# Designs tried in a protein design chat: VH-VL binders against Prefoldin subunit 4 (PFD4). Part 33

Target 1, 129 residues: Prefoldin subunit 4 (PFD4), of Arabidopsis thaliana (Mouse-ear cress) (q9m4b5)
Amino acid sequence: MQQQGSKSGSEMEVTWEDQQNINIFSRLNNRVHDLDDDIKSAKEKCENLEDAGNELILADEEMVRFQIGEVFAHVPRDDVETKIEEMKEATCKSLEKLEQEKESIVTQMAALKKVLYAKFKDSINLEED
Below, E stands for the ipSAE of ESMFold2; O stands for the ipSAE of OpenDDE; V2 stands for 0.75 times the mean of E and O plus 0.25 times the DockQ between their complexes.

## First folded at step 17 (VH-VL; framework fv_ifinatamab)

Design w2 (from v4 with heavy chain D102H; at its last look DockQ between E and O 0.69; V2 from the best seeds 0.57)
Fold by ESMFold2, look of step 17:
Structure w2 (fold): chain C 129 residues (1-129), chain A 120 residues (1-120), chain B 106 residues (1-106)
Amino acid sequence: as target 1 above (129 residues)
Amino acid sequence: QVQLVQSGAEVKKPGSSVKVSCKASGGTFSWYVMHWVRQAPGQGLEWMGYIIPMWGRAKYNEKFKGRVTITADESTSTAYMELSSLRSEDTAVYYCARESGHSYGAFDYWGQGTLVTVSS
Amino acid sequence: EIVLTQSPATLSLSPGERATLSCRASSSVNYMHWYQQKPGQAPRPLIYDASNRATGIPARFSGSGSGTDFTLTISSLEPEDFAVYYCQQYSKWPPTFGQGTKVEIK
C-alpha cells in the first residue's frame, strides 16, 4: 500500500480513515478535470449552434446543406432551424447539469482540504500545479 | 461497396398496406438521407418522401395525403416505406435511393427496386 | 413545385451519333441531376450538379446548362447507351423528375 506524506509524518499518524479521505479527494480532483473538459465542449457547441442559427436567418435559400456526421444533407431551411433549436435546448440542459455537478464537487473538495490540511499541514499537497 | 438491397416483390389487395424494406451496407447509414421513389409500369419516376435517420425525421410528398410512412432502424441500417389504403394505381416498382452527401440533392445509390402489384 | 419537361420524348439514333437531350424547368433551379435507366433496372446516376460526371461514367457523357435550361450530351453513342434518361432537381422543395427521354436504336 502507498501513502502520501509519509516522509514528513513522523509526528502524525496516517489512519485508514485519513487515507480514505485522501483517496476521495484524488477521485474528485480527477472528476473536476473531466467536468472542465465537458463544460468547455458544451459551451463551444452552444456557441457554434447559435452562430449556425444566425447564419440561417441571413441565408436567402429555401434548401440548406446541413452537416450530419461527416457528410451534408440537403434539407428545407425550416427543418434545420427546428433541429438547431432542439440541439441548443439539449446542450443548455446538459451544461446546467455539468455546472451543478462541478459546484458540488468543488464544495466537497474544499471541505476535505480543510480536514486534511488541519491534520497534516505542509505534509501533503492538495493543490493544482 | 455501397449497396441498397430491398425486400422482395409483393402482391396486395386494394385497401391493404405494404411495407418495403431497404438494407444499406458499405457506408454509414445514419449520415445519409434516404429517399423513396416509385415508378408505375411504363411511367416516369415519382418522389414519395424521405427520412433523415440520425434525426428520426421524415417528410412526404403531399400527393399521398398521409398514406405513406417512412421509418429507419439505425441498428440494422434499414429504411422502411409503408403505403396504406392501396389502390390499383399504386402498382409500381418502389425504389429506395440514397441522397449524396457531396452534391446538391442528387441520389447516388439506388436499391434494385421492389415490385408491388395491387390487383382486384 | 418545379415541373421538369424533357425533350424530345424519343430520340432515334444509331451508334456513333451524338445525342442531345434537353430538360427545361418551370422556374430557375441551381443544379440539375441526370440518371440513365434500362428496362428492369434501377436508375443509374450519370451527372450531378449540372455538369459533374458520377463515378465510373465515361467521358462521352457531359452535362451543361443553368437557370431553366439544361442539356445532357452523349458525344458518340455506344450500344449500351440506348436507355431512358431522366433529369431531377432538388433546388426547391419537393424533389421532382422529368418525364424521361427514350434514346432508342434506329
Scores: ipSAE 0.589, ipTM 0.835, lowest interface PAE 1.0, mean pLDDT 89
Fold by OpenDDE, look of step 17:
Structure w2 (fold): chain C 129 residues (1-129), chain A 120 residues (1-120), chain B 106 residues (1-106)
Amino acid sequence: as target 1 above (129 residues)
Amino acid sequence: QVQLVQSGAEVKKPGSSVKVSCKASGGTFSWYVMHWVRQAPGQGLEWMGYIIPMWGRAKYNEKFKGRVTITADESTSTAYMELSSLRSEDTAVYYCARESGHSYGAFDYWGQGTLVTVSS
Amino acid sequence: EIVLTQSPATLSLSPGERATLSCRASSSVNYMHWYQQKPGQAPRPLIYDASNRATGIPARFSGSGSGTDFTLTISSLEPEDFAVYYCQQYSKWPPTFGQGTKVEIK
């Protein structure tokens, strides 16, 4: 007589608070994805600016052809250099802010995970594939 | 077609300042370097400075020793040249000129010129 | 700065004659431009980058040269060609103009 242990799956009642935590987690998770895209874009821009700066340094000309909008302008090298540096600085600062935000969100998500897994255990999956 | 229209003639006293405007039409104002060139009566052309509107950056001929200020208003597609501490020698026709994006440093479009007369 | 010296100061010729204008730079330049100016008018671009005619410029106008020596040639002068011609460089900072050559009717 193999006693089929009735896995009384105690249907843990999802409380309003639980639902809120899940919703918050979902929102934060979405934001992280957005931030990842933004961070990637910012990094690419930073790299491009750095490359442009390096190329400019290698240029032996006092005057350079530089694209402004959709037009090429003939401008002094030093003006372009200054502009590239300014743009780079701005982009890097922006990148830093994005990374900080991501870190903050990830921390919040970790806290929520602890709470949710403590209650729901294997009945909830908060991990991204 | 690109057109540069400048403000009207000015008569000024020595020591005063003059501000000449140049309104651009027919293109994207912000993308083109705008230059200022003057010409004294019966004399040649003298470059004064330029502005890159999109960057808000101007550079000047050192000969003017800081008396020249070039600005741009992107919202109105207008460039300005202000010359301070005016002298009789500053009597000239002042031109705005837009730099070509197809050639290296050529001025492809010119304003009609603004006569500034400095007289006591 | 680069000094551009134009010669001659004045060129007196008759319609149909060939005009040769010189522009000499104090040092080597890569980009030389030519402008035409008529009395009471703003300068207009004539030649870009030493040898390229601006839009609408007749074939009788040609430019040549490199380094420090540049030439503007008008193969056969028309009445409307009597004007002042300026060379201009922007290869080196700051941009500079020649003093001009006046082509007048003999």
Scores: ipSAE 0.462, ipTM 0.792, lowest interface PAE 1.1, mean pLDDT 92
ESMFold2 (binder alone), look of step 17: mean pLDDT 92; pTM 0.941

Design w3 (from v4 with heavy chain S103H; at its last look DockQ between E and O 0.38; V2 from the best seeds 0.41)
Fold by OpenDDE, look of step 17:
Structure w3 (fold): chain C 129 residues (1-129), chain A 120 residues (1-120), chain B 106 residues (1-106)
Amino acid sequence: as target 1 above (129 residues)
Amino acid sequence: QVQLVQSGAEVKKPGSSVKVSCKASGGTFSWYVMHWVRQAPGQGLEWMGYIIPMWGRAKYNEKFKGRVTITADESTSTAYMELSSLRSEDTAVYYCARESGDHYGAFDYWGQGTLVTVSS
Amino acid sequence: EIVLTQSPATLSLSPGERATLSCRASSSVNYMHWYQQKPGQAPRPLIYDASNRATGIPARFSGSGSGTDFTLTISSLEPEDFAVYYCQQYSKWPPTFGQGTKVEIK
């Protein structure tokens, strides 16, 4: 948010309420950015788990080999399948919640934009480049 | 080097329960499947079940009909095998054995064994 | 479950002789393992994956086989080789052991 203070126009009195709205908008905007990162991460994790699951289905072995650092371990295939499914479910649910939160915040931001632009017109810029 | 150290010998009455411990050292614990195998006197080896410590998931030989419970404590790198409703036929040496990370389905490290004697 | 049948039950031989132990599976397995057990001791790995010697196992021990038929061979028996030998599979659920072959001094 760059407050370009154009010097020349009528000194619009910024009220306490105006300042609060601007602050809230700023906080919400920051949260949206955080959520975007979290959503991206969650999506990637979900995709990775899905890929892992698919690979496992194609495996002909009863045991799955895992690499942990320089050490390998074997885990029964069916146990791995179950775990991957559980992880997928959990990740997807988390993703849904994040998306819902984002949607809610975006809605709130839109309302604040309406109010702030109504008052400040071109003297305020709430748009992200 | 990986070492599995089991708890000491037990003498139990029929109908009671026994819990044997297996402490791992010298390697990672959480990702290695820990198996339990028993051997009656003069008999062969019998697989009982396993646990995946990281997930706390265990599977059992159906022959034991729910009498076996295998657990693990990652914080102490210790696996446990509890056998309930003990019978004289449960008299055996009980072994923990780690499943190999290099060879599918193989047991690469074994505990020293725990003798459990069930007698009236 | 896969039943592993070992033969013979007992093998009586003298030091220096060749020992041949058989393990037959009721169904095909991808991996077979062998263990040696001496009296009063835990089993120890001997052969992995049908033919790979475990760490510290002498060259006189060898394994072969695939599918349902596997063989453990001791080319020349040493006094310390007199023990019980078990084959084991976990290619299919549940993991199972053979009944064992006892190699004893003739």
Scores: ipSAE 0.298, ipTM 0.750, lowest interface PAE 1.6, mean pLDDT 92
Fold by ESMFold2, look of step 17:
Formats: sequence, C-alpha cells, structure tokens
Structure w3 (fold): chain C 129 residues (1-129), chain A 120 residues (1-120), chain B 106 residues (1-106)
Amino acid sequence: as target 1 above (129 residues)
Amino acid sequence: QVQLVQSGAEVKKPGSSVKVSCKASGGTFSWYVMHWVRQAPGQGLEWMGYIIPMWGRAKYNEKFKGRVTITADESTSTAYMELSSLRSEDTAVYYCARESGDHYGAFDYWGQGTLVTVSS
Amino acid sequence: EIVLTQSPATLSLSPGERATLSCRASSSVNYMHWYQQKPGQAPRPLIYDASNRATGIPARFSGSGSGTDFTLTISSLEPEDFAVYYCQQYSKWPPTFGQGTKVEIK
C-alpha cells in the first residue's frame, strides 16, 4: 500500500537544508527554555544573598551566627561579609554568562524565523504561546 | 553518633613538619566548623585555628603565623592540620574539635588526640 | 584577646564536699563554656552557655555567672570528679581557654 502527502503545505518543496534549519531552531528553543530555568534560579540565589547581607547589617557584634547547610556557625562578621560578597560576585558572573548565551541564541532563532517564515509563510508555526 | 578519629602518634625532628588527620563520622562533615586545639605536657589548652569545610576557609591563631595550615576534604569527611618548622616547644597532644551548632562558640565533640613529639 | 583566669589553680577536697571553681574574663563574655578533662583523655563538654548542662552530665554540676565572672559548682564531690576543669569563650575572636583548675580528691 502507498501513502501520499509527504510534502508540506507550501508550494515550495522542503529541502534538506530547510529541514536542517527547522531542526536547529528546535534545538535552540529547547536550550532557551533550559537557560530560562537557570536564569530564574540564579536570580533567586542573588535575591537570597542580598537578604542575607541585609540581615548581617543588623548584627552589631564582632561575631555573628551564620547558617551553613542546616547548622549555625559562630563566625567573625568580617569573614561572613567577605563570603557573602564572594557569593554575590560569583552569582552575578554566572548570571551574566547565562544571559549572554540566551541573547545569542534568541538572535539566532530570530534569524531562522525570518528565513523560514519568508519561505513557508503560514505553513509552519515557530512561535511559543 | 558523632565520632572524630585522629591519626596516630608522631615523632619528629626540629625543622620538619607534621600533618594530623581527623576523620568525622555520624554527621554532616561539611556543615560544621572544625577547630584544632593543642595541649603541651602538663599545660592547658591552646586554640590553633579552624576550617569551615563548605567554604574551604581557614583562620588561624596569630601565634602560629605562617606555620599552620588547616585543610579539609569533604569527600572523605576529613580535616587536616599541618604544622611546619617544628620546635621542641611544639611537643603536645593535638585535638580536633567540632563547633556546636546549638551552643555558639562551644566544642561539642573532640577527637581522641594525637601526640606529636619533637626531639633532636 | 580575652584572657580567662581560673582560680584556684588546685582544689584538694574530700568526697562529699562542695567544689567551687571561678573563671574571670578580662572583658565581658556572652557565652562561657566549661570542659572536664581526665588524665589521658580528651576534654569533654560539661556546661554550655554559663549554666546549661551538656548531655549526660549529672545534676551535681551547675554553672552560673555573666559578664566577667563565672562559677562552676560541684555540689557533692564524687571520686570520679577528679579532673582538670577549663572555661572557654568564643564571644570574641579568637577562642580562648582558662589555664585550668585541678580538682584533687583527698
């Protein structure tokens, strides 16, 4: 038995290059979603570090109570300040890298969208809701 | 049940170094500050320094400036204290001691001690 | 550095007597701790935070004090209480210990 209809809904035939571009777009879209999750996590971490730093300002004493895992430690205030700043700087650097990668990928996806929509018009859907 | 088990006794010559280990079990090693305390024969307790294993950060008694190095290996739950440029006055029992999470500044568990003898 | 001065250096007492050990700090301390050390053993926690007995410590041991003056009391001395007792602070960096009070049973 023979089936018909391997051709897409456009007058133009889908080339192997067109299929490669569609596949690339799909992979990039998946990566953007992964990056969005990572960026959200990094932003939440930065917020938590800001809150911890603000609570440290409320401490008047040379020694402070600081949570490490599920246990509290008795640590010099200066060492905690240094640690919080180190963690904020590391998180900011990580977030910057994630946002740069996302910007690059979104730019590549926009270019692919333009090419694919120009050729196939409404025959394909590359949009997220 | 928390236990701190230290390495065995050492006999050393002046000018050499010693590295004492302290293996923790029965708890979460990385969450607790680990201190080192020594006791010369017939003498009291002398604090040497600590490490925060999760941070990889150590801080030392100024008396030992540049001679003591405290490290931790989270994968083996083991803390280390290395004392260099040994002198006869460094003959002592060396203890690791865990900082209490409930009573700030107290040491709730102690290793059995490691005797280090420095003689010519 | 906070200096902790313990007195007396040695207490020689009979079983059943009350032992009173003093620890004076060179400046105010928020958290004072006490340890017992028997010959050939590591120190063991005795009293946390001036007055709170550590796990497994009998009621004859009590602690009191605040600021610069702290006291450890053994209400009725038992033969097993022969030991050296140390006070310790970490209210300010660095942690420091008193020089110890040796309790000898006559």
Scores: ipSAE 0.556, ipTM 0.822, lowest interface PAE 1.2, mean pLDDT 89
ESMFold2 (binder alone), look of step 17: mean pLDDT 93; pTM 0.948

Design w4 (from v4 with light chain N30H; at its last look DockQ between E and O 0.71; V2 from the best seeds 0.66)
Fold by ESMFold2, look of step 17:
Structure w4 (fold): chain C 129 residues (1-129), chain A 120 residues (1-120), chain B 106 residues (1-106)
Amino acid sequence: as target 1 above (129 residues)
Amino acid sequence: QVQLVQSGAEVKKPGSSVKVSCKASGGTFSWYVMHWVRQAPGQGLEWMGYIIPMWGRAKYNEKFKGRVTITADESTSTAYMELSSLRSEDTAVYYCARESGDSYGAFDYWGQGTLVTVSS
Amino acid sequence: EIVLTQSPATLSLSPGERATLSCRASSSVHYMHWYQQKPGQAPRPLIYDASNRATGIPARFSGSGSGTDFTLTISSLEPEDFAVYYCQQYSKWPPTFGQGTKVEIK
C-alpha cells in the first residue's frame, strides 16, 4: 500500500487512490491494444470467409476441394457452404463482443483521463505511444 | 508410415449391433476424411459413409441411413462404424479407408478389414 | 448416383500379355481411380485421378480416359498381377465402385 509522505509545500502529491487509477488506466490501455489486434484479425477472417463463399458460388461441380488443416478434402459443395456460414456467424459474434468490450474500455479510460488530467494537468501523459 | 489398424473379427446374431474401430497412425487423423466400405463374400465394394473428424460431421449412403453411425475420437485417432439391426446379408468384411489429400476423392490407405459374420 | 460398369467381367490371360480393362460411367465424371485386390487382402491403390500411378506402382500399369470411358492397361502381365480390379469415382456424391474385373491366369 502507498502512503502519503509529509511535505512542506503546496505541490501535488500522489495518493494511493491516484496510483490505483494510474495502474487501472495502464491495464486498460494494454487491453485496448490487444483488442485492436484481435478485432483486426477477426475482420480479416470475416472478409476472407465472405470471399470464399462468393468464390464457391462460381463452382459448377457438386464436389469441391476444401482445406481442412493442411490437407485438402473432397467435400460436397452444400456442406462447405454450411461450414463457411457457420464460421462467418461465429466470427461475427466474436467480433461484436470484442467491439463492445473495446467501447466499454475506451469509455472507462476517458473517465480516468478526466480525473487524472484534472489533478495532475500537464505533469502526466496518458496519450498513446 | 501411415497405417490403419482395425478391430478383430466379430460373430453376431441377427438383430444385434456391431461397432468396428479403425485406429490411424503416421498422420494427422483430424485432417483426413475417413470412409467405410464393406465387401460381402464374393462380392464387390460398397461405400457406407464417411466422417470428417475435425468437423464432427458424418454422411451416409442412404441404403444404410438409420442403421449406421460413424464417429471419431480425435484424442485416440480412432474412427468407429456401428451397424445396428444386423441381418444375415450384413455378413461382410468392413474396411476403413482414408481419403487422399492429394487427389480428387481417391482412398490412399485402407485398414486390413474386419470380418463381421451374422449367423442365425 | 453414378453407376460404374466394368468390362469384361473376367480376363483370362497369360503372363506377358497385355490387359485392357474398361470402366464406363453412367454420366460424365472428371476423375477415375483404380484399385487392385488379391484374395484375403484390402484393396491396393493403383491409379488416381485417371492417370497418376500411386506410390510404388510399376510403370506397366497405366490409366487413361475421360468423360464416361476410362481404361486401365497392364502392358505386360506379371504373375503377381492376377487379381480383381475395381474402378471408383468421387467426382459426384456419393462415391461409387465398379463391380470389378477379374484378371486370371489362363
Scores: ipSAE 0.578, ipTM 0.829, lowest interface PAE 1.1, mean pLDDT 89
Fold by OpenDDE, look of step 17:
Structure w4 (fold): chain C 129 residues (1-129), chain A 120 residues (1-120), chain B 106 residues (1-106)
Amino acid sequence: as target 1 above (129 residues)
Amino acid sequence: QVQLVQSGAEVKKPGSSVKVSCKASGGTFSWYVMHWVRQAPGQGLEWMGYIIPMWGRAKYNEKFKGRVTITADESTSTAYMELSSLRSEDTAVYYCARESGDSYGAFDYWGQGTLVTVSS
Amino acid sequence: EIVLTQSPATLSLSPGERATLSCRASSSVHYMHWYQQKPGQAPRPLIYDASNRATGIPARFSGSGSGTDFTLTISSLEPEDFAVYYCQQYSKWPPTFGQGTKVEIK
């Protein structure tokens, strides 16, 4: 008489709170993806500005051709240099804020993961492929 | 077509200040460097300074020793030139002129000029 | 600053004659521009970057030169060409103008 152990798969009842946590996690995860894109863009801009600054330093001309909006202007080198530095500073600050936000969100997600995995174990997958 | 329209003639006393306006139309005001040039009666052209409206940055001819202030209002597409501590030698026609980026610093459009007369 | 010296101060010619105006810079410049000014009017652009005619400028106007020496040529003067001509540089800070050459009718 082989006792077929009835694997009573205790269907863990998903509570309202559980559902909220899952929803929050999903939102946060989406935000992280958005932030990744924004961070990448900001980094690229920062790099471009740095390169532009370096190029300007190498320029032997007092007056440089620089794009203002959609038009090129003939601008003194020192004014362009100052502008590039200002732009770089602003971009870098923005980048820092984005990274901080991401870090905060990742921390929150980690906390939610702990809670959700504790309850659902292998029945839930919160990992990104 | 781009047009620069300046404010009317001014008569001022020595030691006073004058503010001349230049309203631009027919283009994107913020993208172009606006210069100010003056011309005394029967004399040549003298560059005074410029402003980059988008940057809010102005630069001046040092000959004016800080008496010149150039500003821009992007909302109205208007540039301003203020000259303080006026002297009789400041009697001149004052022009705003837009710089063309494609012309390597040439001024492609000019205002009609504003006569400023400084007399006691 | 770059000093631009124009010569002659006055050029008296008749319609149909060739006018040659000179602009000499105290130091080498990359860009030289020319303007025409008629009495009671604002200057108007004539030549960009030494040799490029501005929009609407007749073919009788031509510019040449490099370094410190630049020339504006009017191949055949028309009555409307009698005016003052200014050269201008913006290669070096600050931008500067020549003192002007007056082309007058003989």
Scores: ipSAE 0.696, ipTM 0.875, lowest interface PAE 0.7, mean pLDDT 94
ESMFold2 (binder alone), look of step 17: mean pLDDT 92; pTM 0.940

Design w5 (from v4 with heavy chain K59R, light chain R53K; at its last look DockQ between E and O 0.73; V2 from the best seeds 0.67)
Fold by ESMFold2, look of step 17:
Structure w5 (fold): chain C 129 residues (1-129), chain A 120 residues (1-120), chain B 106 residues (1-106)
Amino acid sequence: as target 1 above (129 residues)
Amino acid sequence: QVQLVQSGAEVKKPGSSVKVSCKASGGTFSWYVMHWVRQAPGQGLEWMGYIIPMWGRARYNEKFKGRVTITADESTSTAYMELSSLRSEDTAVYYCARESGDSYGAFDYWGQGTLVTVSS
Amino acid sequence: EIVLTQSPATLSLSPGERATLSCRASSSVNYMHWYQQKPGQAPRPLIYDASNKATGIPARFSGSGSGTDFTLTISSLEPEDFAVYYCQQYSKWPPTFGQGTKVEIK
């Protein structure tokens, strides 16, 4: 079990249970940062897909040149419209899932923060700078 | 180097089905549209349809809708064309052809062709 | 759909002569592609986007045209150039081919 010394000279004994809660909080905090990155990427992807769809609406040609992987293909406009909508729906579902996970994790961290601060007061710092 | 290798010649009876394979190598299979084109003896080229392997989406010439199924297997880099309810006029050489990414709809690589003979 | 009409159907010439092959579209297309096919072989790409030579195609082959009228020119026929030539478009769905011009030795 890892023990932490007092910040003010008033020492609280760190139990194994306390150390597990601190470890869990740290893992959850790291996950929130990863989720923030993933959420930002998903939002940018959704915006790019919306822009692509709008550009397609403004184009009047029956065939469009559309990038698939790193190669362009000639594709009927209707198929590209369908594909863009599929990609937007998939991204929206992914974004919703990510935001729900973040909300759950933030709630768990708040609960752990309440327990750990109630026991250790100023002996620990669970806040981000 | 890009290469398309097709399955061997087949002899079929009217009313049956045939499935021709086209294995791609030397490129990124999933990124390219794969077309199928047939040629009856002494005749010109007739486009049958295509598949976009990454999307799993196929489109067909209206003349063949209902008889042609085009599929792709990304894990083996292989496209397939199945033609059902065969008639004698379906006797032809069947080609797979890759759509060029550097042009406006040219086909830059072709398989060697698969002769399908439909006889009574 | 776009109908491509090639002319002439057959062009009988000798080695060293100039061949001019025509492909006319039923309505305007932005780009035309050309293929060479010898008996028992798959089509070989020659020209894409009306005038660009495919990789490894000799200088004697050239393409030109726009709108509805496109040509393939072989400036001086070699023995290996006697074949059938097809034009193809995919400016509009679906892709279509011309019916071919056979270039044969006289």
Scores: ipSAE 0.588, ipTM 0.823, lowest interface PAE 1.1, mean pLDDT 89
Fold by OpenDDE, look of step 17:
Structure w5 (fold): chain C 129 residues (1-129), chain A 120 residues (1-120), chain B 106 residues (1-106)
Amino acid sequence: as target 1 above (129 residues)
Amino acid sequence: QVQLVQSGAEVKKPGSSVKVSCKASGGTFSWYVMHWVRQAPGQGLEWMGYIIPMWGRARYNEKFKGRVTITADESTSTAYMELSSLRSEDTAVYYCARESGDSYGAFDYWGQGTLVTVSS
Amino acid sequence: EIVLTQSPATLSLSPGERATLSCRASSSVNYMHWYQQKPGQAPRPLIYDASNKATGIPARFSGSGSGTDFTLTISSLEPEDFAVYYCQQYSKWPPTFGQGTKVEIK
């Protein structure tokens, strides 16, 4: 008579607080994905501006053709250089802010993970594949 | 069709200032460099300066030694040229002219001109 | 700055004749433009970048040249072509105009 020990899997009751934590984690996780996209875009823009600046430096012309909106203009090289630098600075600053936000969110997520795994152990998976 | 409409004729005393306006219609004002050119009576064309409205950046002919200020209001699609410390030699027709986006610095549209007379 | 010298100062011709206007730059330029101005009117674009006609410009107008020497040609003058013509460069800072050539009726 092999007593099949009924592993009474104590169905850990999900509390309202637990559900809130899970919801918050989910929202934060989604935000991180959005931030990743934004960061990628910002990095690309920064790189493009840097490349544009470098190309301009190599140009031997006093006047350069530069796109303003959807139109090309004939602009002094130094004005274009200044504008590119301004754009680069703004983009980089934006990028920094995005990265900081991501870091903050990741920290919050880590804290939530700790709490949720402590309670649910292997019954919950918060890891991205 | 693009149109540039300038303010009316001005009569000024020596030492005073004049501000001429140029309102653009029929295009995206902010994308085009707006130039100012003047012409004294019976004389040729003289470039004064330009503004890039989208950038808020203006540049000037050094001959005017800081007497010229060019501004733009994107909300009204209007460019302005202010000339200070007026002299009799500043008597001229003043034109705004839009730089063409595809003609390597040519001015494709011109205002009708504003006569500024400086007299004692 | 680049000085543009136009010649002749005045060109007296009859309708139907060929007009040849010269614009010489003090230094080599890449972009030369031509404008027509009639009395009491604003200048209007005529030729872009040495040889490209502006919109609505008749076939009798043509431009040529490179470097320091540029030419505007009117193959057969029409009555409405009697005006002042200006060349303009914007290859070098600042943009500059020639002093103009007056085409008048002989």
Scores: ipSAE 0.709, ipTM 0.882, lowest interface PAE 0.7, mean pLDDT 94
ESMFold2 (binder alone), look of step 17: mean pLDDT 92; pTM 0.944

